# Ledger of designs, part 8: VH-VL binders against q8kdm7

Target 1, 259 residues: q8kdm7
Amino acid sequence: EVNYQALVDADVKAFQGFFRKEFPDVKLEDFGNGVYALDEDARKQWKEMEEFPPYELDVEAGKALFNKPFANGKSLASCFPNGGAVRGMYPYFDEKRKEVVTLEMAINECRVANGEKPYAWEKGDIARVSAYIASISRGQKVDVKVKSKAAYDAYMKGKKFFYAKRGQLNMSCSGCHMEYAGRHLRAEIISPALGHTTHFPVFRSKWGEIGTLHRRYAGCSNNIGAKPFAPQSEEYRDLEFFQTVMSNGLKYNGPASRK

## First folded at step 6 (VH-VL)

Design p5 (framework fv_ogalvibart)
Fold by ESMFold2-Fast, scan of step 6:
Structure p5 (fold): chain C 259 residues (1-259), chain A 119 residues (1-119), chain B 107 residues (1-107)
Amino acid sequence: as target 1 above (259 residues)
Amino acid sequence: QVQLVESGGGVVQPGRSLRLSCAASGFTFSRYGMHWVRQAPGKGLEWVAVISYDGSNKYYADSVTGRFTISRDNSKNTLYLQMNSLRAEDTAVYYCAKGYWLQYSFDYWGQGTLVTVSS
Amino acid sequence: DIQMTQSPSTLSASVGDRVTITCRASQSISSWLAWFQQKPGKAPKLLIYKASSLESGVPSRFSGSGSGTEFTLTISSLQPDDFATYYCQQYDSYSWTFGQGTKVEIK
């Protein structure tokens, strides 16, 4: 039988090897810091912000929401083991449903299953709950498995999305975040793709608030002149699945502050 | 160095209002949640209120909910506590405190300002 | 609200003594507990955070332990500067709550 995990592991080695070759002085684990892994001056400013982060009360509010009783007496804590320290479990491919399940998807499914309304995607309460779970999960190893043909198909859809040139500017995620990583475009430094999913949700100065990975995907799509997909669409869930697999061996280190 | 300096305390009659201020320096004020903590004479510490770095989230102790309002002005590096419908049991030294609950609750405190509610 | 019960209310000790103060939470707070020292007329000072982490600049004779619902602050060899009131505080859930305080006084 086909060993899908071995094919995926070869991709991970090649992807991580690209960044190790281009940035030999950056430790693998530091790529989760994005631009701050590549630029010393930006890193100094970022370390000061992270020592006293603008998202601290979002994490506190997220904990309160995580433990708040639903009308039926249960809570989000009823759906997530280990007191909510579950960031390392997501995303995963659900063999029964044949789809990628993200943390945000699981949060809203828990709410709906217990008679509560789902949170709106991208920001607000869903980002706060996600931030709390990420905070208590800091340091968990990224170890996403791709063992079945169905999981591999989802992985390949995400890979195709990542490498495909899209939109009016005819650009891909890989073109920006691999080939042009560390380069200056106008006033900005382009972040590396390695470690991209490990630090969400993020407080971005541009947003003025905390936001999810899929909000960032929509923003990136708009920047290249492509129509964004809906948050938690199959396309974005598969993209998240692929990118998180590429970060296998790094540690989750969210929430985080970004420009 | 981090400094927090409270002001606005004094003697006030029951049912009236008072506004406290806390001037912050030595850190980037707009990046931190800020708290008010009080201590009645000869008693222990009681957490009163918190405000997020951007002012969008606020939480209050049950004892002050509906009467006190926490606010901030990031352009002036100043935290405020508007105290309405004051009661004798609100008599306390009020401390301004900086926190980061992902590691610790309060790393720095002001010197405190005394509020006395008496007829 | 999570209730914090601190004991003893007061203790008398001599320089060089090992002092232990306990703090109990009415429900599990994991490790979200801090210890503060307060001297008369002054603001509280952080000693220990996250149940067992020593704040920078705090002498190594102070240590914290515990998780869930029971916590302890230990001073391994009491010094003259350590006579003060000590408070535990949970920061697991709003409203944040403090213990009643333990006054450590000269025997």
Scores: ipSAE 0.000, ipTM 0.410, lowest interface PAE 17.4, mean pLDDT 82

Design p6 (framework fv_ogalvibart)
Fold by ESMFold2-Fast, scan of step 6:
Structure p6 (fold): chain C 259 residues (1-259), chain A 119 residues (1-119), chain B 107 residues (1-107)
Amino acid sequence: as target 1 above (259 residues)
Amino acid sequence: QVQLVESGGGVVQPGRSLRLSCAASGFTFSRYGMHWVRQAPGKGLEWVAVISYDGSNKYYADSVTGRFTISRDNSKNTLYLQMNSLRAEDTAVYYCAKGHWFQYSFDYWGQGTLVTVSS
Amino acid sequence: DIQMTQSPSTLSASVGDRVTITCRASQSISSWLAWFQQKPGKAPKLLIYKASSLESGVPSRFSGSGSGTEFTLTISSLQPDDFATYYCQQYDSYPWTFGQGTKVEIK
């Protein structure tokens, strides 16, 4: 019998070891700040944004939506324990359904189970509810388990996606966010892959609004000349699962502002 | 193991100049902002100056603006503070401090070097 | 400039006591506040950053809270190693400023 968790733990050690070696002066927990962990000038601008964060109203709206009664008298609060402080529980592999469940997927499944229409993906109300849950979960430890063969298969699909070269520029997520982390690409500094998923959803100046991780995945795909997958597709859910596992031991720190 | 070692302190007459140095080791010096913080004997802490990782941005406390200049040499892993027109009120232990990557506060400090300005 | 005021200036306590130190900013600094510990003849040590984040290697008995203009450092069960002077420091805007310090001494 294969000890899948031990294989995954070895991958986590190797992945985090890469960033400890390349950036020996950056504390492990600070990788969740992305480029702001690596570039002092970018961090100064980020600090100024976080003083009056552009997502503050989104968090307040998300709280209102989380507590708003459904037609049946229940609410999103009925589906999530601990007052909604559940960011640390997602993503996870659902052994009964044999699929990765993300926070946004769980939000919409709660709505549908109670007779409500699902929110549209990527932005708007889904991002606001996600932002509220992330804000009250800030500081929760990332501790995603991969114990079964089925969970390991999903993990490996995400891992293969992350390391595969894609698009017209023949680039992989690992090529950009490991090999070139901290380097300048045009007017931007490339963020490290470690901690990449822990700060979502994000308000990006380029978007002018709050958006989800899968919106970012689609944008990154477009930037390298690759066709994006649909939000909450198996491909993107497995990718999120893999990347979040790689951040085991860090803390959730979303929502956040980014350029 | 992060180490910051200050040098250049001493006794100096009012109106004269001193240059302090801070030798850094155990971290990638060129990736961090660096600060000077001082403490007068028996008194509290006073922030003096900061320099960005690449030397392009600098800020100073009002009490030293126009008199002190912060600089760095990334090839030598060394931070400097040039102190001109020294006053009795500048008498203090001067600490070199490393910027904290998560925020601009400080995570490591040197042992300090004493500057005494007296006639 | 942002003025930082600590209370009390001196505090007498016994091992095992719960100790609370407060820090007030003259204007809102959001959460851009750090707490430092300093022992006689030694350099300061970072305890807390961003008002409530515990620095790596700092014992869990230390905690920070607050936002805006009112901040608190708490030591849940004072240990012999904790008799020291504590400083709050704002890093919201330049120039950065420290509180005057709170000396925690043996009762």
Scores: ipSAE 0.000, ipTM 0.382, lowest interface PAE 19.4, mean pLDDT 82

Design p7 (framework fv_ogalvibart)
Fold by ESMFold2-Fast, scan of step 6:
Structure p7 (fold): chain C 259 residues (1-259), chain A 119 residues (1-119), chain B 107 residues (1-107)
Amino acid sequence: as target 1 above (259 residues)
Amino acid sequence: QVQLVESGGGVVQPGRSLRLSCAASGFTFSRYGMHWVRQAPGKGLEWVAVISYDGSNKYYADSVTGRFTISRDNSKNTLYLQMNSLRAEDTAVYYCAKGHWYDYSFDYWGQGTLVTVSS
Amino acid sequence: DIQMTQSPSTLSASVGDRVTITCRASQSISSWLAWFQQKPGKAPKLLIYKASSLESGVPSRFSGSGSGTEFTLTISSLQPDDFATYYCQQYDSYPWTFGQGTKVEIK
């Protein structure tokens, strides 16, 4: 019998060891700060922005949406335990459905189950609700389990995606976010892969608004000349699952400001 | 201590071929992109070619496209530039340069090797 | 291709002088510009990356500024070791391009 968790734990150790070796002056927990863990000048600008964060109004709007009654008298608060402090529970592999469930997927499933229309993906209200949940979940430990063969298969699909070279520039997520972490791509500094999923959703100056992880996945795909997958597609959910597993032991620290 | 040592330069006749090598040490060669940059006598710097860390992606300056081929052997920590159909205007000192891990241009350069294309 | 133009092409200066070299890009390169020093017979040496970040080991008298299309390299108090040719280089997009160089020579 294969011990899938042990195989995954070995991958986590190797992945985190790569970043420990490449950036020995950066604390493991600080990789959740993305490029600001690696670049002193960018960190200085980021700290100034975080004094009056541009996502503050999005968090407040998200709180209002989280508590807004549906037509049936229930609300998003009815679907999420602990007052909505649930960022640490997502993503997870649903053993009955045999698929990865993300926070955004769960938000829209709650809405649809209660007779409401789903939010559009990537930005707007779904990002605001996600930002509120992330905000009240700050400091929760990343601890994603991969115990079954089905969960391991999803993990491996995400791992294959992460290491596969794609697009006109023939770049992989690993090439960009491991070997080339801190490098330039079209006036943007490439973030380290470790801690990549822990700080979403993000307010990006380039976007002028808050956006989800899958919006960023699409943007990264476009930057390397690859066709993006749809938000919340199996490909992107499995990718998020793999990357979040790689951050096991770090803490969630979203929402965040980014350039 | 990062070191890049170029070799293979010399005098060559127009239309001939020459292969340059760059021996790298002091860093994990297989994880960094590598560049060739040249400088004609008394002239400025011209970027020539880049190769990705695993050799799968390459870009060239228009002046050398179709004539030069960049390659690498990660098992030997060595970068190569195969120069075919050489012309007088290819006369230059050729520098091997390491891409910075932040992609902040070239953080380390070799001392260069002179290529003279002359009849 | 992005064209990089330096001014002046040659600069005569004395030890202790404040020296400023300008570099212009034909289109916006944000802050993706480096400055190199080259002495006769030697390989170039990185001084400044990301327009204003001083490379480790480079004396603090060197500083860079600018963004978009206009950039400057400043040497606050020229030393004998600073007589050299200086090049700007954009690394915003391929092909990477260098300025033509500015020679700083003894007055």
Scores: ipSAE 0.000, ipTM 0.392, lowest interface PAE 17.8, mean pLDDT 82

Design p8 (framework fv_ogalvibart)
Fold by ESMFold2-Fast, scan of step 6:
Structure p8 (fold): chain C 259 residues (1-259), chain A 119 residues (1-119), chain B 107 residues (1-107)
Amino acid sequence: as target 1 above (259 residues)
Amino acid sequence: QVQLVESGGGVVQPGRSLRLSCAASGFTFSRYGMHWVRQAPGKGLEWVAVISYDGSNKYYADSVTGRFTISRDNSKNTLYLQMNSLRAEDTAVYYCAKGHWLGYSFDYWGQGTLVTVSS
Amino acid sequence: DIQMTQSPSTLSASVGDRVTITCRASQSISSWLAWFQQKPGKAPKLLIYKASSLESGVPSRFSGSGSGTEFTLTISSLQPDDFATYYCQQYDSYPWTFGQGTKVEIK
């Protein structure tokens, strides 16, 4: 009997150990602040944005959407326990369905199950609802389990994606977000992969609006000359699953502002 | 104070090679991307190449792709541009430029070094 | 490649004048645009980054605006030190490209 959780825990230790070695002055939990954990000047600008966070109106709109009645009298609040403070439950591997379920996937599945149209995936109302749920879930521990062979297979697919070199620039997520973490490339400072998923959704100045993790995945793919996968594709859900597992022990701290 | 000092320019015949150097000081060189930008006499600015903080990623303008190679030595705080198969159109002042702290364009430039490709 | 076009190519102005230079991108570059000043025989100097952010040490008479495909650099009250050539530059995607330059000269 293979102990899949022990194999995963060893990967987590090695992954987090890489960042502790490269950035010995950064507390583990602060990696959720992305590039702002690594660069003092960038952190100063980020603190200025956080004093008047551009996503506050999106959080309020998301709260309104979360409680808005569907035609059948139910609402998104009917699908999520604990008043919607459920960010820490996602993503997870669904043993019955044999697939990774993300928060955004769960939001749209609730809508469709109740006769409503799904939200578009990358921005707008899906991001606003995600932002609201993240805001009321702030501080929940990242604790994603990988116990079954099926869950481990999904984890390994995400791991393979993360380390594989892709696109015309022959680059990987690990190349960008581990080796280049905290460094300047093009118009952006490259964020560390550790804590990468814990602060989404994000308001990015470049976007001029709040956006989801899978929107960011698509943007990163385009930046290296690779064709992006569809938001909420199996590939991106498995990638999110892997990256979130790597952040086990950190706290969820979204939504956030980024450049 | 940030300083970037280019050297290695001069007169060279078409088809030959030159290597430019840029000595950096006053900032943590290994933390920033570095660029080369050129300006032909009396003309505008043309971006030439960039190298990431650790030297693993490089991008080039189409006009120099396959002929020029950007490199760096972080232990010496020095940026290089190896220019092969030089053409008359490569005649320009070559500037070393430091990437902005947020990755937004360039915040500091060297004084430039003149490369003249002529018989 | 993204083409950057500036207008005018040459501008004659007097000290105290309000000067506006425009820059157009051939496709949307969001706010990934910088403005540079170059004096004769000198290296360029960064004035504005991210379309509207003033670089440290640059006088407040300089300002930038715009997003997408159309951008402007404004000098609210031209001073003798401001007679120079100005360049816009996009850094949305590689290769990075500059406008052809706008020379601001004494009227």
Scores: ipSAE 0.000, ipTM 0.398, lowest interface PAE 17.4, mean pLDDT 82

Design p9 (framework fv_ogalvibart)
Fold by ESMFold2-Fast, scan of step 6:
Structure p9 (fold): chain C 259 residues (1-259), chain A 119 residues (1-119), chain B 107 residues (1-107)
Amino acid sequence: as target 1 above (259 residues)
Amino acid sequence: QVQLVESGGGVVQPGRSLRLSCAASGFTFSRYGMHWVRQAPGKGLEWVAVISYDGSNKYYADSVTGRFTISRDNSKNTLYLQMNSLRAEDTAVYYCAKGHWLEYYFDYWGQGTLVTVSS
Amino acid sequence: DIQMTQSPSTLSASVGDRVTITCRASQSISSWLAWFQQKPGKAPKLLIYKASSLESGVPSRFSGSGSGTEFTLTISSLQPDDFATYYCQQYDSYPWTFGQGTKVEIK
């Protein structure tokens, strides 16, 4: 019988080993800081921003939305245990439904199940609720299990997406965020892939507002001349699942500020 | 072969300004952070300022903050240090230094240019 | 700021001697330390990075060791070309700081 978790653990060791070799001066836990793990000057500026973070009001709005009663008297708080401190539970592979469930997907499923309209993806209220949940879950360990064949299949789909070349410029996530990590692309330093999923949602100066991981996936796809997939598509959920598994052993540390 | 050549040093009176230049060759200048490091006569090394590869981030030693400005022109492969409100304590040989692309130690240095602030 | 202290400030040695220079950090810097050589009238030259990694082109008689707060540069068999001032530099945390220097003089 195939031990899928052992196969995944070997992949995690190899993936994290790549970044330890390429960036021997960066502590494993600091890769979640993205570009700020690689650039000390940018890291100092980022730490100063985090003292008075631009997402503070989004977290407060998210808390209000989390507790606001639906028309039926229930709320988002009814769907999430531990007062909403559940970031470490997502994403996960749902064995009954045979699909990856993200935090944002779970938020909207809770709303729809209780007769409410789903939030629009990528930004706004869904990002605010996600930011609140992330803020009260800060420090939870990334420990995503891949034990069944079905979960492994989803993991492998995400892995294939991550390594596949796409778009008019024929670029991959791995090409950008592994081979070119720490190098400049036009006016930006390319962030390492390790830890990419641990700090979302993010307030990006470029966006002028808080946004979700799948909004970033769409933006990255556009940057390489590839048509983006819809937010919460199977492709992006499987990609998030793979990338989060690669970060096993790091801690969730969102929401965050980014350029 | 990596080469860094500083120029613009000289003798200036306190309170005046001076602009240093560093011409870079032998590497892709626009990919690397650049530093200024100084050394007073008979003294050790003191880090002065850094600029990121694209000029978006700049940091300064406390001793020069508000008086010195680091800048770069990637089209000319040139690093600059604008020094205003000079003091006798700023007398030093000024080196430009290339940052390692993954780390912040200095893998290549220029020959240095002497700045003397006296009266 | 992380303070870097070198010892000794000066040492006298003869060709063929084993020379040891120590660098101490005021707090742990893991292995994020470089060693530089500076000859009179010239710019510093990188010798060692990451505490113990020898820079390309640097003679094998130079070696570095240590981690945390205590670091050592060793020259196993001093040559005439090695009479110079040596500096350590930490790059663990901003701002970057150097030791005060160790001058190796002819005995």
Scores: ipSAE 0.000, ipTM 0.387, lowest interface PAE 17.9, mean pLDDT 82

Design u1 (framework fv_teclistamab)
Fold by ESMFold2-Fast, scan of step 6:
Structure u1 (fold): chain C 259 residues (1-259), chain A 122 residues (1-122), chain B 108 residues (1-108)
Amino acid sequence: as target 1 above (259 residues)
Amino acid sequence: QLQLQESGPGLVKPSETLSLTCTVSGGSISSRSYYWGWIRQPPGKGLEWIGRIYYSGSTYYNPSLKSRVTISVDTSKNQFSLKLSSVTAADTAVYYCARTPYYRSSGFFDYWGQGTLVTVSS
Amino acid sequence: SYVLTQPPSVSVAPGQTARITCGGNNIGSKSVHWYQQPPGQAPVVVVYYDSDRPSGIPERFSGSNSGNTATLTISRVEAGDEAVYYCQVWDSSSKHYVFGGGTKLTVL
């Protein structure tokens, strides 16, 4: 009988061990702060922004949307327990449906199940609702399980995506966010892969608005000359699943501000 | 009102490439919320999915047809197209273009074109 | 590859209830969608995500899905309901939209 969780736990130890060795002065939990964990000057500016964060209005709008009645009298609050403090439950592998379920997917499934139109992906209302849920879930531990063969297959698809070289520049997520983590490329500091998923959704100055993890995946794909997959495609959901598993033991700390 | 309309030759010779275009009106193909695809139906038989495309060019194809199928998108014309190579009499069918809302991998087809009959004959 | 099985035909008298089944291994773990294809017309979705009904579809149409069988139920059947009905799922293993073989509903 194969113990898939033990194989995954060994991968987590190796992945986190890489970052512990490369950045021995950074506490494991701080990797969720991305470049701000690695660069002192950027971190000081970021802490000043967090005193009056640009995403606060998005959190409040998300709270309003979360409680807004659907035409049938129910709301998003009907689908999510604990007042919506459920960020720690996502992503997960749904054993019945044989697919990775993300928070954004669950939000839209709730809407459609109740006769409402799905939110458009990547930004706007989907990001606002995600921001509200993340905000009230802040501090929940990342503890994504990979126990079945089917879940392990999804995990391995995400792992393969993360390590594969893609696009015209022939680059991988691991090449950028492990080998070049903390380095300056084109006057930008490359973020570490560890903790990458724990701080979403993010308000990026470059976007002028909040956006989801899968919006960032598409942007990164474009930057290396690769065709992006659709948001919430199996490829990106499996990638999110793998990366979040790699952050097991860290805490969710979204939403966040980024450049 | 959203409408999808298939166009292309109604007769294709064996071994040649079947080429169809779907024109979308009343909505944009450059939408982040939808996939666009092709489904066919041989005379007197059931529905068979061919493939889907996202406006970025990302595609999924029916595994049994993958080696012969190419779907492409032209956002400037609000169209997407199907090419099926090396056709035989078994490819004679009514071809439908359709839209799929996407908020997860699994999905349904919410709008269909009227269908166009393509006959493969010498 | 994943296969959906439907009976080729179902007959019902006007005003009665028609039940069309869609069999598949552990189909209850998948989302089932149902299409109505009237003679000479393109298909239209009548039930999606097992039991949800699109705007404009009469409440007489309903669905269920559990175990190895999904069912489309049409109550108070009328002559205009004559059509071929198809079930459809997404098979994540092969990244494939799978259709059933279709069921011809005859209203006598």
Scores: ipSAE 0.005, ipTM 0.542, lowest interface PAE 10.9, mean pLDDT 85

Design u10 (framework fv_teclistamab)
Fold by ESMFold2-Fast, scan of step 6:
Structure u10 (fold): chain C 259 residues (1-259), chain A 122 residues (1-122), chain B 108 residues (1-108)
Amino acid sequence: as target 1 above (259 residues)
Amino acid sequence: QLQLQESGPGLVKPSETLSLTCTVSGGSISSRSYYWGWIRQPPGKGLEWIGSIYYSGSTYYNPSLKSRVTISVDTSKNQFSLKLSSVTAADTAVYYCARTPYYRSSGFFDYWGQGTLVTVSS
Amino acid sequence: SYVLTQPPSVSVAPGQTARITCGGNNIGSKSVHWYQQPPGQAPVVVVYYDSDRPSGIPERFSGSNSGNTATLTISRVEAGDEAVYYCQVWDDYSKHYVFGGGTKLTVL
């Protein structure tokens, strides 16, 4: 029998070991802070934003939506235990459905199962509900399991995506966010890949609003001249699954402000 | 309740284009929740998926048929349509329209029309 | 392209258990859906996501999926179960809905 979890644990150790070697003075947990773990001036500005976070009203609106009754008298609260403190449960590989389930996917599935229309992906109400769930889940440990061959196959598809060169600029996620992590490109600092998924949804100054991880995936695809996949496509869900597994041992710390 | 109804000519001549429409009632085709598809079944044979469409116009086609197939959607009429060009006797089949939930990537067909027989003959 | 293989026919006596298989390379890593097509009628889904039942489908219908074989099991078979049964998967990476060839269940 193949122990898939042991193979994945070895990958996690190697991936995290790369960042520990490149940035020996940064605590593993702090990689979830992205560029703010690497740059003191950016970190100071970020801490000032987090004192009066621009996403605070979105969290409050998300809480209201989470508890708003559906036509049948149920609500999103009926689908998620612990008052919605479930960020640590997602993403996961659903052994019955043979696919990665993200938090946003689960939110919309709850709505449709109860006769409601799904939220649009990427921003707006889906991001507000996700932000509320993330806010009450802060500090939950990232501990994504990859036990079965089916889960391992999904993990490997996400890994292949992460390392593949794409688009007109022939760039990969790994090329930018591993090889060039912490490097200065004019006024910008390239974020480390470790911890990329732990802080979503994010309020980005460039967006002027909160957005989901898959919105960021689409934006990154456009920036390298690649056509994006649809949000919540199997490709992006498998990518999220892989990247979140690489952050096993870190803590969820969303929502967050970013440039 | 949701109902899907196929309509179109039951007889098409060889080399012509087969054209069918599916009318959706009791639900909106403009829903973000669903894809809409065509499946066919030649007499005495199994089910063969032709293609599917999202209300935005995004399509997936069976690779074996993709050079001859066009699926389109008319949200104002709550309909979607199939065109299959250059037909031969091998395209004689019962044609079904059906619905697939979008919010799940590994979809299944939860509602089907009754099917309409299209015969390709001179 | 991905291919699903079903036996063309299965025969059982009333009250017995029918087992209809669906073979596919690593099919246990995919979600399998099952359709019942009675003579002259449109298909209806009887099992989805390997083992779940839609509302209105009797508990006699069940499913399993592991390795290279998915199975639809119909216990206490009745004459009214006579139909052709199709398995189906979606391959999101290839964007393809794949049906098996169908299995005709005969109750004698």
Scores: ipSAE 0.005, ipTM 0.463, lowest interface PAE 12.2, mean pLDDT 84

